# Ledger of designs, part 165: VH-VL binders against q0aze0

Target 1, 268 residues: q0aze0
Amino acid sequence: MKIILVNNRFKENTEKKAQEIAGQLSALNVEVIIDNGLDEPYAGTVDFIMVLGGDGTMLRAARRYGQRAIPVLGVNMGTVGFLSNIEINELAEYLPLILREEYSLEARMMLEVAVFQQQSLLTRVFCLNELLLRSNSPRMLSFALEISGQKLEPYRGDGLIVSTTTGSTAYSLSAGGPIADPQLDAFIVTPVASHIINKRPLVVSPEREISLHLLEEREAIIGIDGQIKMDFGAENRVLIKRAPHPLLMVNLKAKPFFTSIDRSLQRQ

## First folded at step 7 (VH-VL)

Design D20 (framework fv_inotuzumab)
Fold by ESMFold2-Fast, scan of step 7:
Structure D20 (fold): chain C 268 residues (1-268), chain A 122 residues (1-122), chain B 112 residues (1-112)
Amino acid sequence: as target 1 above (268 residues)
Amino acid sequence: EVQLVQSGAEVKKPGASVKVSCKASGYTFTSYYIHWVRQAPGQGLEWIGGINPSGGSTTYRRKFQGRVTMTADTSTSTVYMELSSLRSEDTAVYYCARDTLEVYGEGYFDYWGQGTLVTVSS
Amino acid sequence: DVQVTQSPSSLSASVGDRVTITCRSSQSLVHSSGNTYLSWYLHKPGKAPQLLIYKVSNRFSGVPDRFSGSGSGTDFTLTISSLQPEDFATYYCMQGTHWPYTFGQGTKVEIK
């Protein structure tokens, strides 16, 4: 068996813990590849991906490996989150099930984001939570939103979020979007600090294509999962659609999504 | 390796202008804001303003508005801060700093230049 | 502008001591994203300031484990668990949630 162990080397001494876990896995005849975020994604074939850390580390793993149809397990290391399934101190208990491939998989939709300059593709990225378009200056943006070729009235405000259902509890929630069951596939389109107070979040079919472009020369950025920033100007266009493959999340424990979000909202 | 390298010390008379440079290397210049922070003798750190090297938009602290100008040259990966109508109270070490400017619009300063001493005296 | 107040203004300590510095903001520093943008910097005369802690509790690359940050909302703390000779410096907190960014007035850590 070959496992990628994903961690962030500078958070909570996770590099040391990753090395300890790699040693334990090697003793069980598992080949371990460590991805601490510094190198290109591992290009070879692997059987399993174990993510050590919080939601941020899982988002990076999903972006790097989510389209490969490989099981991904989130192992929490201290901070509570929505994307981990077990705690680090439970790993030894569940490891025999992992090695025997005795677990279920939950499919989570992902976004495919393509950014163009005029007619040229500049970049194509995948993400688990959301794409954010936002102003990079004190000035409001004026931008066009099209859903499957249908042109909406121009948007004016600080920006827009296009989210997966998994991302419904991330920035989309903070911006006023709905909480969505992650078992559903849908885009959630949530305005950010709209100048027009009647702009509402939209829930649309994952079969639709969403496009955005600026209507005026403004400084803006595209944000991916809160981790990647890309400059976005009037010469750019972004196209968003459902990614070809969902992220395959490992389920070793019952996933209490609604109980978890309810508890999280109580703590606000 | 991220580095910000500033120009050398300046001595100016009251009423003059000074232009300090900050040359960036080791990262994509247009992906991060550069801010300017000063420290006068015996005082704390004071934020002056910042510039987005992509597009050149600027934000200045109100007390410097009208006499500070920040510019960026993407061909040399260099940011400039020009301060005009200098007074003796402008004597300070001036630092450039890279703003992470996280995805949602807020940030912190991860790398700093070595500082440039500007002395204003008659 | 958001006001940021540090305490104490100065303190005297010996190598090996635990040092605690507090930072209080006039408004909540929780951003709409759920993140809190309070950072801590170490500054020595003749040298550039250095980032120690970002987003309340995250150590920057290369920063020793003896430095830790904690807090929420408007009240934040920097702790040095066992002061080393190189730690005698002035420490500043900064809020980056609201424009303009604002610094605390600084805490000078001096040798006893």
Scores: ipSAE 0.013, ipTM 0.503, lowest interface PAE 8.6, mean pLDDT 86

Design D21 (framework fv_inotuzumab)
Fold by ESMFold2-Fast, scan of step 7:
Structure D21 (fold): chain C 268 residues (1-268), chain A 122 residues (1-122), chain B 112 residues (1-112)
Amino acid sequence: as target 1 above (268 residues)
Amino acid sequence: EVQLVQSGAEVKKPGASVKVSCKASGYTFTSYYIHWVRQAPGQGLEWIGGINPSGGSTTYRRKFQGRVTMTADTSTSTVYMELSSLRSEDTAVYYCARDTLEVYGYGYFDYWGQGTLVTVSS
Amino acid sequence: DVQVTQSPSSLSASVGDRVTITCRSSQSLVHSSGNTYLSWYLHKPGKAPQLLIYKVSNRFSGVPDRFSGSGSGTDFTLTISSLQPEDFATYYCMQGTHWPYTFGQGTKVEIK
């Protein structure tokens, strides 16, 4: 068995813990590849991906490996999150089940984001939570939103979020979007500080294509899962659609989504 | 290991231009913004601007009024900051710093270059 | 520009002392994402600035646990629970929520 161990070098204890776990796995005859986020994604074939960290580390793992149809397990190392399944102090208990492949998989939709300059493709990326279009200056944006060929009235404000249902509890929530059952497949389109009265979040079919472009020259950024920033100008267009493959998340124990989100919202 | 290595100290006359380099290693160069920050003798830290190495888009602090130009060379993983029409008050240590990008929104600087002293004197 | 003001501008302390530095912004630093982009840096003469705390209260990799950050909205605090010899330095807060990025004017921690 070959496992990728994804960690975040920027967190105080994660590098040392990753080395300890790699040693433990090697003792069990598991080949381990450590991915600390600094290098290119591992190009070889692997059987399993173990993510050590919070939701941010899982988002990076999903972007790098989510389209390969490989089981991905989130192991929380402190901060309570929505994308981890077990805690680090539970890993030893669950490791035999992982090695025997005694777990279920939950499919989570992902976004495919393609950025164009005129008709030329500049980049194609995937994400688990959302794409954000936002101003990179104090000036508000003026931009066009098109859903499956249907042109909406222009937007004016700080930006727009196009989210998966998994992303409904991330930045879309902070911008006023709905909480969505992660078992549903849908795009959630949430305005960010819109200056146009009555711009509301939209919930649309995951089979729709969403396009965005600026109507005026402005400094803007496309953000991917809060981790990748790309400059976006009036000559650019972004196309968002359902990614070809969902992320396959490992379930080793039941995680009560609705009670967890309810407690999180009451905590403040 | 993430590392930002800057070019050596420069001495320039007023009215000249200076170009400082910042060579990145240990990470995917195009995945992080690089910003420039300076500190004049006896003064605090002052943000100058930043560049996205993926595409070359820049944002500058207004007080530099077109005197600053930032560029990126992806083939060498190097960012440059050129400051023109130098004045004595531009004497400072200039730092490059990496914007984290693993955090949504603008963010903070996680790794810094060692600094380049630029002295502007006759 | 968002103004960031530190208090005090300087202080004298002894090894083992608890040191508190305050940072105040002219407007809220809460970003539309719900994150607050207030960070703290340590700067010594002849060395590069070093990240200590990011997003108000998160300690950066390798930073000793004697350093902690707290606050919300416009008022923020850096605390050093037990000052060590290597901690005599100038400390800066920085806001990264609004463009342009702005630093506080610095707080110099000097040996008593």
Scores: ipSAE 0.000, ipTM 0.453, lowest interface PAE 12.7, mean pLDDT 86

Design D22 (framework fv_inotuzumab)
Fold by ESMFold2-Fast, scan of step 7:
Structure D22 (fold): chain C 268 residues (1-268), chain A 123 residues (1-123), chain B 112 residues (1-112)
Amino acid sequence: as target 1 above (268 residues)
Amino acid sequence: EVQLVQSGAEVKKPGASVKVSCKASGYTFTSYYIHWVRQAPGQGLEWIGGINPSGGSTTYRRKFQGRVTMTADTSTSTVYMELSSLRSEDTAVYYCARDTLEVYYGSGYFDYWGQGTLVTVSS
Amino acid sequence: DVQVTQSPSSLSASVGDRVTITCRSSQSLVHSSGNTYLSWYLHKPGKAPQLLIYKVSNRFSGVPDRFSGSGSGTDFTLTISSLQPEDFATYYCMQGTHWPYTFGQGTKVEIK
């Protein structure tokens, strides 16, 4: 068995714990590859991915490995989060189940984001939560939104979020989007606070293609999962589709989504 | 291991241009922004701008707009900063630095830095 | 641009002293993600700057535990609990929440 151990070396205690876990797995005849974000994603065949940390570390792991159809387990290290399944102090208890492949998988849709300059592809990335188009200056944006070739009336405002259902509780929620069951496949299109009061969030089929471009030259950014930032100008276009493969999240114990989000909202 | 290795010291005359390089290794070059920061003698750190190596998109501090150009060569994992119309006030040590992925999205901090390149502008 | 103001501009201290440096921003540094992107750097002449603290209070790998960060919103503090000989340097805060990124003016910690 070959496992990738994903950690964030810049968070206290995660590097030390990753080394301890790698040693334990090696003692059980498991080959371990450590990914602390510094090198290119491991290119070889892998049986399992273990993510040590919070939601941010899981989002990075999903972008790097989510399209390979490999089971991914989130292990919480004491931080608040929605994407982990077990706590670090439970790992020893669940490790035999992991090695025997005695777990269920939950499929989470991902976005494929392609950014163009004129007709040239500049970059293609995958993400688990959302793409954000936002102004990078005090001026509002004027931009065009097309859904599967249907051209909507121009948008005027601060920006737009295109979210997965997993991302419905992330930035889209803060912008007024609905809470969605993450087991559903859908795009959630949520306008960011704008001059146009009557713009509503849209919930659309995951088979749709969403296209965005600026109608006026403005300083804007494209943000991916709150972690990647790209400058976006009037000569750029972004195309958003459902990614070919969902992230396969390991489920070792029940995690009640609706009661968890309900408690989080009450703490505001 | 992550390394950013910069080109050597430069001496230029006022009005000339200088091009400083920053060669990255030990990570996926296109996954991280590279920023440029300078320190003039007796002054503080000053952010100049940054580049996304994946698409070549750039963000510059306003005072350098029109004088600075940042480019990336993905085949050699190298970022360049070219500063034109040099003045004596541009004499400084110039650093490249890596922004982390976990704090992108209009937000960041610099985790790894190049060794610095001294640019001297003398009349 | 978001202004970042450090105080004091310089201070004199002895080994073993507690040193406190303050950083104030002209706007809230709380990002829409819920994180606050305020970082602290140590800079010595002839060397590259080094990251000490990121996201207000997180100590970077290899940084001694005598360094700590605290604060929220617009007011932030770097504390060195017991100054060591290698800590005589210039310290900078930086905000990375808003574009452009801005550094404080720096605080020079000198031997008394």
Scores: ipSAE 0.000, ipTM 0.422, lowest interface PAE 13.2, mean pLDDT 85

Design D23 (framework fv_inotuzumab)
Fold by ESMFold2-Fast, scan of step 7:
Structure D23 (fold): chain C 268 residues (1-268), chain A 123 residues (1-123), chain B 112 residues (1-112)
Amino acid sequence: as target 1 above (268 residues)
Amino acid sequence: EVQLVQSGAEVKKPGASVKVSCKASGYTFTSYYIHWVRQAPGQGLEWIGGINPSGGSTTYRRKFQGRVTMTADTSTSTVYMELSSLRSEDTAVYYCARDTLEVYDGSGYFDYWGQGTLVTVSS
Amino acid sequence: DVQVTQSPSSLSASVGDRVTITCRSSQSLVHSSGNTYLSWYLHKPGKAPQLLIYKVSNRFSGVPDRFSGSGSGTDFTLTISSLQPEDFATYYCMQGTHWPYTFGQGTKVEIK
């Protein structure tokens, strides 16, 4: 069995904890690859991915490995989040179940984001939460949104979010989007501080293709999962569609999504 | 206009500590990493480490771990680099630079630089 | 750490000359996103380094068109088509694909 341990190089003590866990797994004859964000994703075949950290570390793991159809387990290191399944102090209890493959998998849709310059593909990335188009200056953006060939009236404002249902509780929520059951597949299209009063969030089929481009030259960026930033100008176009494979999230214990989000909203 | 303005030159004795500041303006302070790079006399550019001003997360080159501390003050849009247990070989011009950091795992380049701070370590 | 090696370490040139500096990395600089994070900087004594070229071939704002970058994978080139008096400086390439960031050792462009 070969396992990737994903941790965050910028988080104090996570590297030390990753080394401790790697030692424990090696003692059980498990081959361990540590991905602390310093190198490119491990290119070899692996059987399981264990993410040690918060939601941010899970988002990175999903972008790097989510398209490989490998089980991914989120292990929380003390930060409250939506993408972990067990706590670090529970790992020893659940490790035998992991090694015996005694768990269920939940499929979470991902976005495929392709950025073009003119007719040329510049980059192709995947993400679990969302793509954010936003201004990189105090100036509002003017941009075009097209959904499966249907051209909407122009948008004017700070930007736009195209989110998965998993991402419905992240940036899309802050921008006024709906809370979605993460077991549903859908794109959520949420305007960011639109100057046009009646621009509402849209919930559309995951089979739709979404295209964005600027209608005038502005300093703008495309943000992926709040972690990757790409320059975006009037010469660029972005195409968003459902990724070929969902992220396969490991369920070792029941996670009460609705009561968790309800409690979170009551405390805001 | 993006600007990074650093504190003035320092002269320190071996074993002392130095704290250099880098004040950012002209952009959203928390949207970009700030890194520190130095150049010792007769040597090339050497990366020291970086900080995410949004959360205060830091990463340092292994050579400087235990001696360097980077902090950020979002109320003043200022990043600090403190280097302790100074040695003569720490004599260098220290630069802060804005990292584009297009990917969370460290990919980027430095688009704007501070003017530099000369730190001299002599007995 | 990814090793970055520049060639030559120094060169002598006259105003109007075409200057070529190469940069080689010990492993591929293509990131999983498809971007290649190789950048070039100009450094003069008493001044801060200045970004010239980013992501292999993109000129930074305000950089004269005599500067161009090219390359892929592990081999990269900075070209100055017609050297000007202000171009006598030390040039550095930097890889930003792999952590930690690493600079080349520098290429000093001196008056012939």
Scores: ipSAE 0.000, ipTM 0.460, lowest interface PAE 11.7, mean pLDDT 86

Design D24 (framework fv_inotuzumab)
Fold by ESMFold2-Fast, scan of step 7:
Structure D24 (fold): chain C 268 residues (1-268), chain A 122 residues (1-122), chain B 112 residues (1-112)
Amino acid sequence: as target 1 above (268 residues)
Amino acid sequence: EVQLVQSGAEVKKPGASVKVSCKASGYTFTSYYIHWVRQAPGQGLEWIGGINPSGGSTTYRRKFQGRVTMTADTSTSTVYMELSSLRSEDTAVYYCARDTLEVYGSGYFDYWGQGTLVTVSS
Amino acid sequence: DVQVTQSPSSLSASVGDRVTITCRSSQSLVYSSGNTYLSWYLHKPGKAPQLLIYKVSNRFSGVPDRFSGSGSGTDFTLTISSLQPEDFATYYCMQGTHWPYTFGQGTKVEIK
């Protein structure tokens, strides 16, 4: 068995804990690869991914490894989040189940984001939460939105979010989007501070293709899961589709989504 | 070991420009934003702006728009901040700091450069 | 912009004292994920600021356990349980939930 431990090396306690866990797993004849974010993603065959940290670390793991159809377990290191399943102090109890593959998997859709310049593909990236298009200046954007070849009336405002259902509680929520059951597969298209009063969030089939381009020369950026930022100009086009593979999240114990989000929202 | 190393102190005349460097090491340079923060004598910390070293996109505080330019050189893992049309009020220690950016637009500064004193005097 | 106000602006203390600094924001700092991006920094003249506490209550790597953070929503507190000689410094809170990031004005902890 080969396991990747994803951690944040810049948190000394997390790095030390990752080394301790790696030692324990090695003693059980498990090969361990530590991914601290500095190197390219591990390219070899892997049986399981264990993410040590918060939601941000899980988003990075999903971007790096989510398309490989490998089980991914979020292990909370003491801060609460939506993407972890067990606490670090519970790991020893659940480790035998992990090694015997005695767990269920929850599939979470991901986005495939392709950025073009003219006819040339510049980059392709995957994400778990959302793509954000926003202005990088005080001027509002004018941009075109197409859904499966259907051209909508132009948008004017600060930007637009294209989100997965997992991302419905992230930036899309802050911009006025709906809370979506992560068990559903859908794109949520949420305007950011639209100048047009009747521009509402859209919930569309995950089989749709969404494209965006600017109608005016403006400084804009594309943001991916809040972690990657790219310049976006009038010569660029972005195409957003359902990624080929969902992220396979390990479920070792019940984590009630609705009570978790309800508790979070009560904190205002 | 994450380290941000800044260029040395500068003395400038009013109306001149200053360019301060911040060399990063110990991590993947393009994976984190670098921000600039200053502290004038007797004043608190003031955020100036930030840059994404991947692609070079920048965000500046409105007060500095038109006077500040931030750039990144990925071949040397170095970020630069240039401030033009200097005034005596720009006398300050200038710091670069790494932004964790855990989610879009939200984060905190985990590592800081040692600071560069910029003095504007006639 | 979100305004951040610290109290007090300065205080005098002796080694071994318990020190409390407060920070108030003009808006809630809770992000939709449930995380609250309020951080605390220590700054000494001639040295770089250093991160002490992030996301309200988490101690950064290498920070002594005498430093603790607490609070929610708009009201936050940094506590030093037993002040040491190296703790005489200026402390800053920062909100990082909303762009642009904003700092408090600072609290100077001085020798009595």
Scores: ipSAE 0.000, ipTM 0.399, lowest interface PAE 15.5, mean pLDDT 85

Design D25 (framework fv_inotuzumab)
Fold by ESMFold2-Fast, scan of step 7:
Structure D25 (fold): chain C 268 residues (1-268), chain A 122 residues (1-122), chain B 112 residues (1-112)
Amino acid sequence: as target 1 above (268 residues)
Amino acid sequence: EVQLVQSGAEVKKPGASVKVSCKASGYTFTSYYIHWVRQAPGQGLEWIGGINPSGGSTTYRRKFQGRVTMTADTSTSTVYMELSSLRSEDTAVYYCARDTLEVYGSGYFDYWGQGTLVTVSS
Amino acid sequence: DVQVTQSPSSLSASVGDRVTITCRSSQSLVHYSGNTYLSWYLHKPGKAPQLLIYKVSNRFSGVPDRFSGSGSGTDFTLTISSLQPEDFATYYCMQGTHWPYTFGQGTKVEIK
């Protein structure tokens, strides 16, 4: 068995813990690749991906490896979040189940984001939570939204979020979007501080293609999962569609999504 | 190793323009934003703006808009900051700094240039 | 603009002393990603500023263990556990969660 350990290159304690875990796995004849984010993703075949960190580290792992249809387990290192399944102090208890492949998988849709200049593809990235289009200055944006070729009335405001259902509890929630069951596949389109008070979030089929472009020359940026920032101008167009493969998330213990989000909203 | 190397000191008259360069090496130039920060004598650090070398998009702090222009030359891995209509209060050491872009809206600078002193005097 | 205030503005210390500098922001610095973008920099006359601490508590590569950062929300602290001769400098915190990025006014640590 070959496992990738993904850790946060900017946290010293996660590097030491990754080395300890790699030693334990090696003693069990498991090959280990450590990915601390400094180099390109490991190009070889692997059987399992273990992410050591919070939601941010999981989002990075999903971008790097989510399209390979390999089981990915989130192991929380201290910051409580929605994308981890077990805590680091539980790893020793669950490790035998991981090695015997005694777990279930939950498929989570991902976005494919392609940024163009005219007809030329500038970049293509995948993400688990959302794409954010927003102004890079105090000035509001005017932009066009098309859903499967259908041109909507122009949007005016601070920006727009195109989210997966997994991302419904991230930035889309803060912007007024609905909470979605992550078992569903859908795009959630949420306006950010729209000047038009009647603009509402849209929930659309994941088979649709969504395109965005600016209607006037403004400074704007595209954000991906809160981790990638790209400049976006009137000469650019972004195309968003369902990624070819979902992220396969490992469930070793039940996490009740609805009661967890309900408690979060009640503000302990 | 990552290095940012800036051009040498400048002395300018009020009303003139100055253009400072920042040459990057040791990493993929188009993968990181470059920002500019200044420090006037006896004052603290002040953010001016930043540029994405991939495409040349810029963001400027409001008080400098209309006077500052940032550009990037990918063939030489160099970023430029030009400040026009110079005043005596623009006398400062100007630094370029690399933004890691690890998170959207990420707000910290990991490597800095050595600084360029710009003196505005009659 | 988010205001960032440091205290004290200056302090006098001796080698071996424990030094504490605080930084307060006018708004929460928690980003929607869950990260908090507060960083600390060391600046010496005639030298470039250097990153010490990023995202509140993470020590940058090559930074000695005597430097540590802590805090949450709007209140942050940089601690130097045992001041060394090379640590006499001006220290700055910076918030990068909200546009535009803003620096604290600086804390000058000078020899007693």
Scores: ipSAE 0.000, ipTM 0.429, lowest interface PAE 13.5, mean pLDDT 85

Design D26 (framework fv_inotuzumab)
Fold by ESMFold2-Fast, scan of step 7:
Structure D26 (fold): chain C 268 residues (1-268), chain A 122 residues (1-122), chain B 112 residues (1-112)
Amino acid sequence: as target 1 above (268 residues)
Amino acid sequence: EVQLVQSGAEVKKPGASVKVSCKASGYTFTSYYIHWVRQAPGQGLEWIGGINPSGGSTTYRRKFQGRVTMTADTSTSTVYMELSSLRSEDTAVYYCARDTLEVYGSGYFDYWGQGTLVTVSS
Amino acid sequence: DVQVTQSPSSLSASVGDRVTITCRSSQSLVHWSGNTYLSWYLHKPGKAPQLLIYKVSNRFSGVPDRFSGSGSGTDFTLTISSLQPEDFATYYCMQGTHWPYTFGQGTKVEIK
C-alpha cells in the first residue's frame, strides 16, 4: 500500500505529527510519500491520501489530487473543520480499517476553472469550494455572466462567487448564498455586494457551463478556494464547469453536517 | 528551505530611481504573493505594495502610486521593486516578504528577505 | 485604511520579566472565512523581521513557547512569559484581513 501524507510543513506541530505517522505507517509496510507543499504533486500511483491539518490543507490536497479518483481522508490536528472526518487522536483506532479498505466513500463535486486570454488557454485549475471574481480596488466591477450560452443582464458590484455545494458553507455563505447539502451536485452562483437591486443567488444544474468576463477595464482578481489568486482583466474570460471526477472523501465516522453548520452560524 | 535573497545596498541621489531584486527559492514561486515593506530610520514598518508572480498583477499603497513599479520574472523566480523620483525620506531598509495568501489576499508574511538599504543623499 | 495601534510604544524590562504588548484595530479583523488575520513580528536592527504568531494565537515554526498570542475582533495581545536576552527587539502587529495590509507603529522592548 502506498499513501500520500499531505501536511503543512510550516506548522511545527503538523510537521512533527506527520513524521510520527509516516514512521508508524512504514513499520506496517506502507510506503509513504510526504507532500508538504514545497514540491510538485506526486506523479506516481497511490492507494490512499491522508490529509493532516485543517480545511485549508484539505482544499490544497483536493486541488492537487482530487481528480485522480483516490480515497482522501481528512485528519484534524487542531481546530475542528468541515472537511476532516476524524481527529488525530483517533487515527490509531481507525488505521486497521484504512489498511483493510473498510470504509465508505462520499463523492464531492469539484469545479474545473479555465482562464483564457482571447482564444488562448492561460491556466486550468480544479477546486473543491469556489471561484471568486472580485474587484481589487474601491471601484465596482461591470461584468457579464453567461450560463450555458444564456447571457444575463450585466452585473455591477464587487464580484461573484461560483461555488460547489461543498463550498456553500465557505465564502458563498458569507456573501449571502444558501446552505446546501454537500451530497447534492449543483453550482451556486452568489453575487458579492451587487449594486443592482434583486440580484439573487442562483442554484443551477452542475451540467451548466458558466462564463465570466469584464465589460469595463478594472483591476480584478480570480480567487480559487481562497488559496490561489490570479489577475483578471477585460482581455480575459473564465469558463467554469463540473470537473471530470469528484473528490472521493473517506467516511470512517459519521459527520453531523447540519448540526455542525447550525452551531457554527450561532457562534458567528 | 524557503529563502528570499535580496540585492545589495544602493546609494542614490535625489530624483534618481532604484531597482531592488528579491530572488525566491525553496517553494513554487507562482503560488505565493511577494510584498515589499520598508523601514525608514527611527520609523516603523511600512507596507509599499505586493505582486502576484502568476500574471504580474500588482497592488500599491496610494502614497507610492506613480512612483513604484513591481515586476516578476518567473524564469529566474525573482521579484523587482523599482522606486522613482527618490527623496531623502525614501532612505530606508526595503524588505521583500512572502504572503501566505490563505484566503483571497488575506494572510500574513511568513518569510522575509534580509533587507536592502537604500540611501538617498546628495 | 484599517488603523492598527500598539501599546505601549516602548517599555523597559529585565530578563525573566513577563511582557505584554497590545494591538487594537479600527475595525473587526474577522475575515468572512471565520479566520482572523492578526500576526506578530519580531524585528532587530540589521536583521530581517521574523514571524512569531499568525492568526491571533498560532505560534510559527521554531518560535519558543514563551511567546503567545490572544484576542478577538479588534483587541489583541502578545505575551512573552519570561523575557530572554534575545527577546530585546521591536515587536509589530499586522492586520492582513483588509486591503491594504497595515502595521502597528511598533513596540520597542529595551533593557531596564
Scores: ipSAE 0.000, ipTM 0.417, lowest interface PAE 14.7, mean pLDDT 86

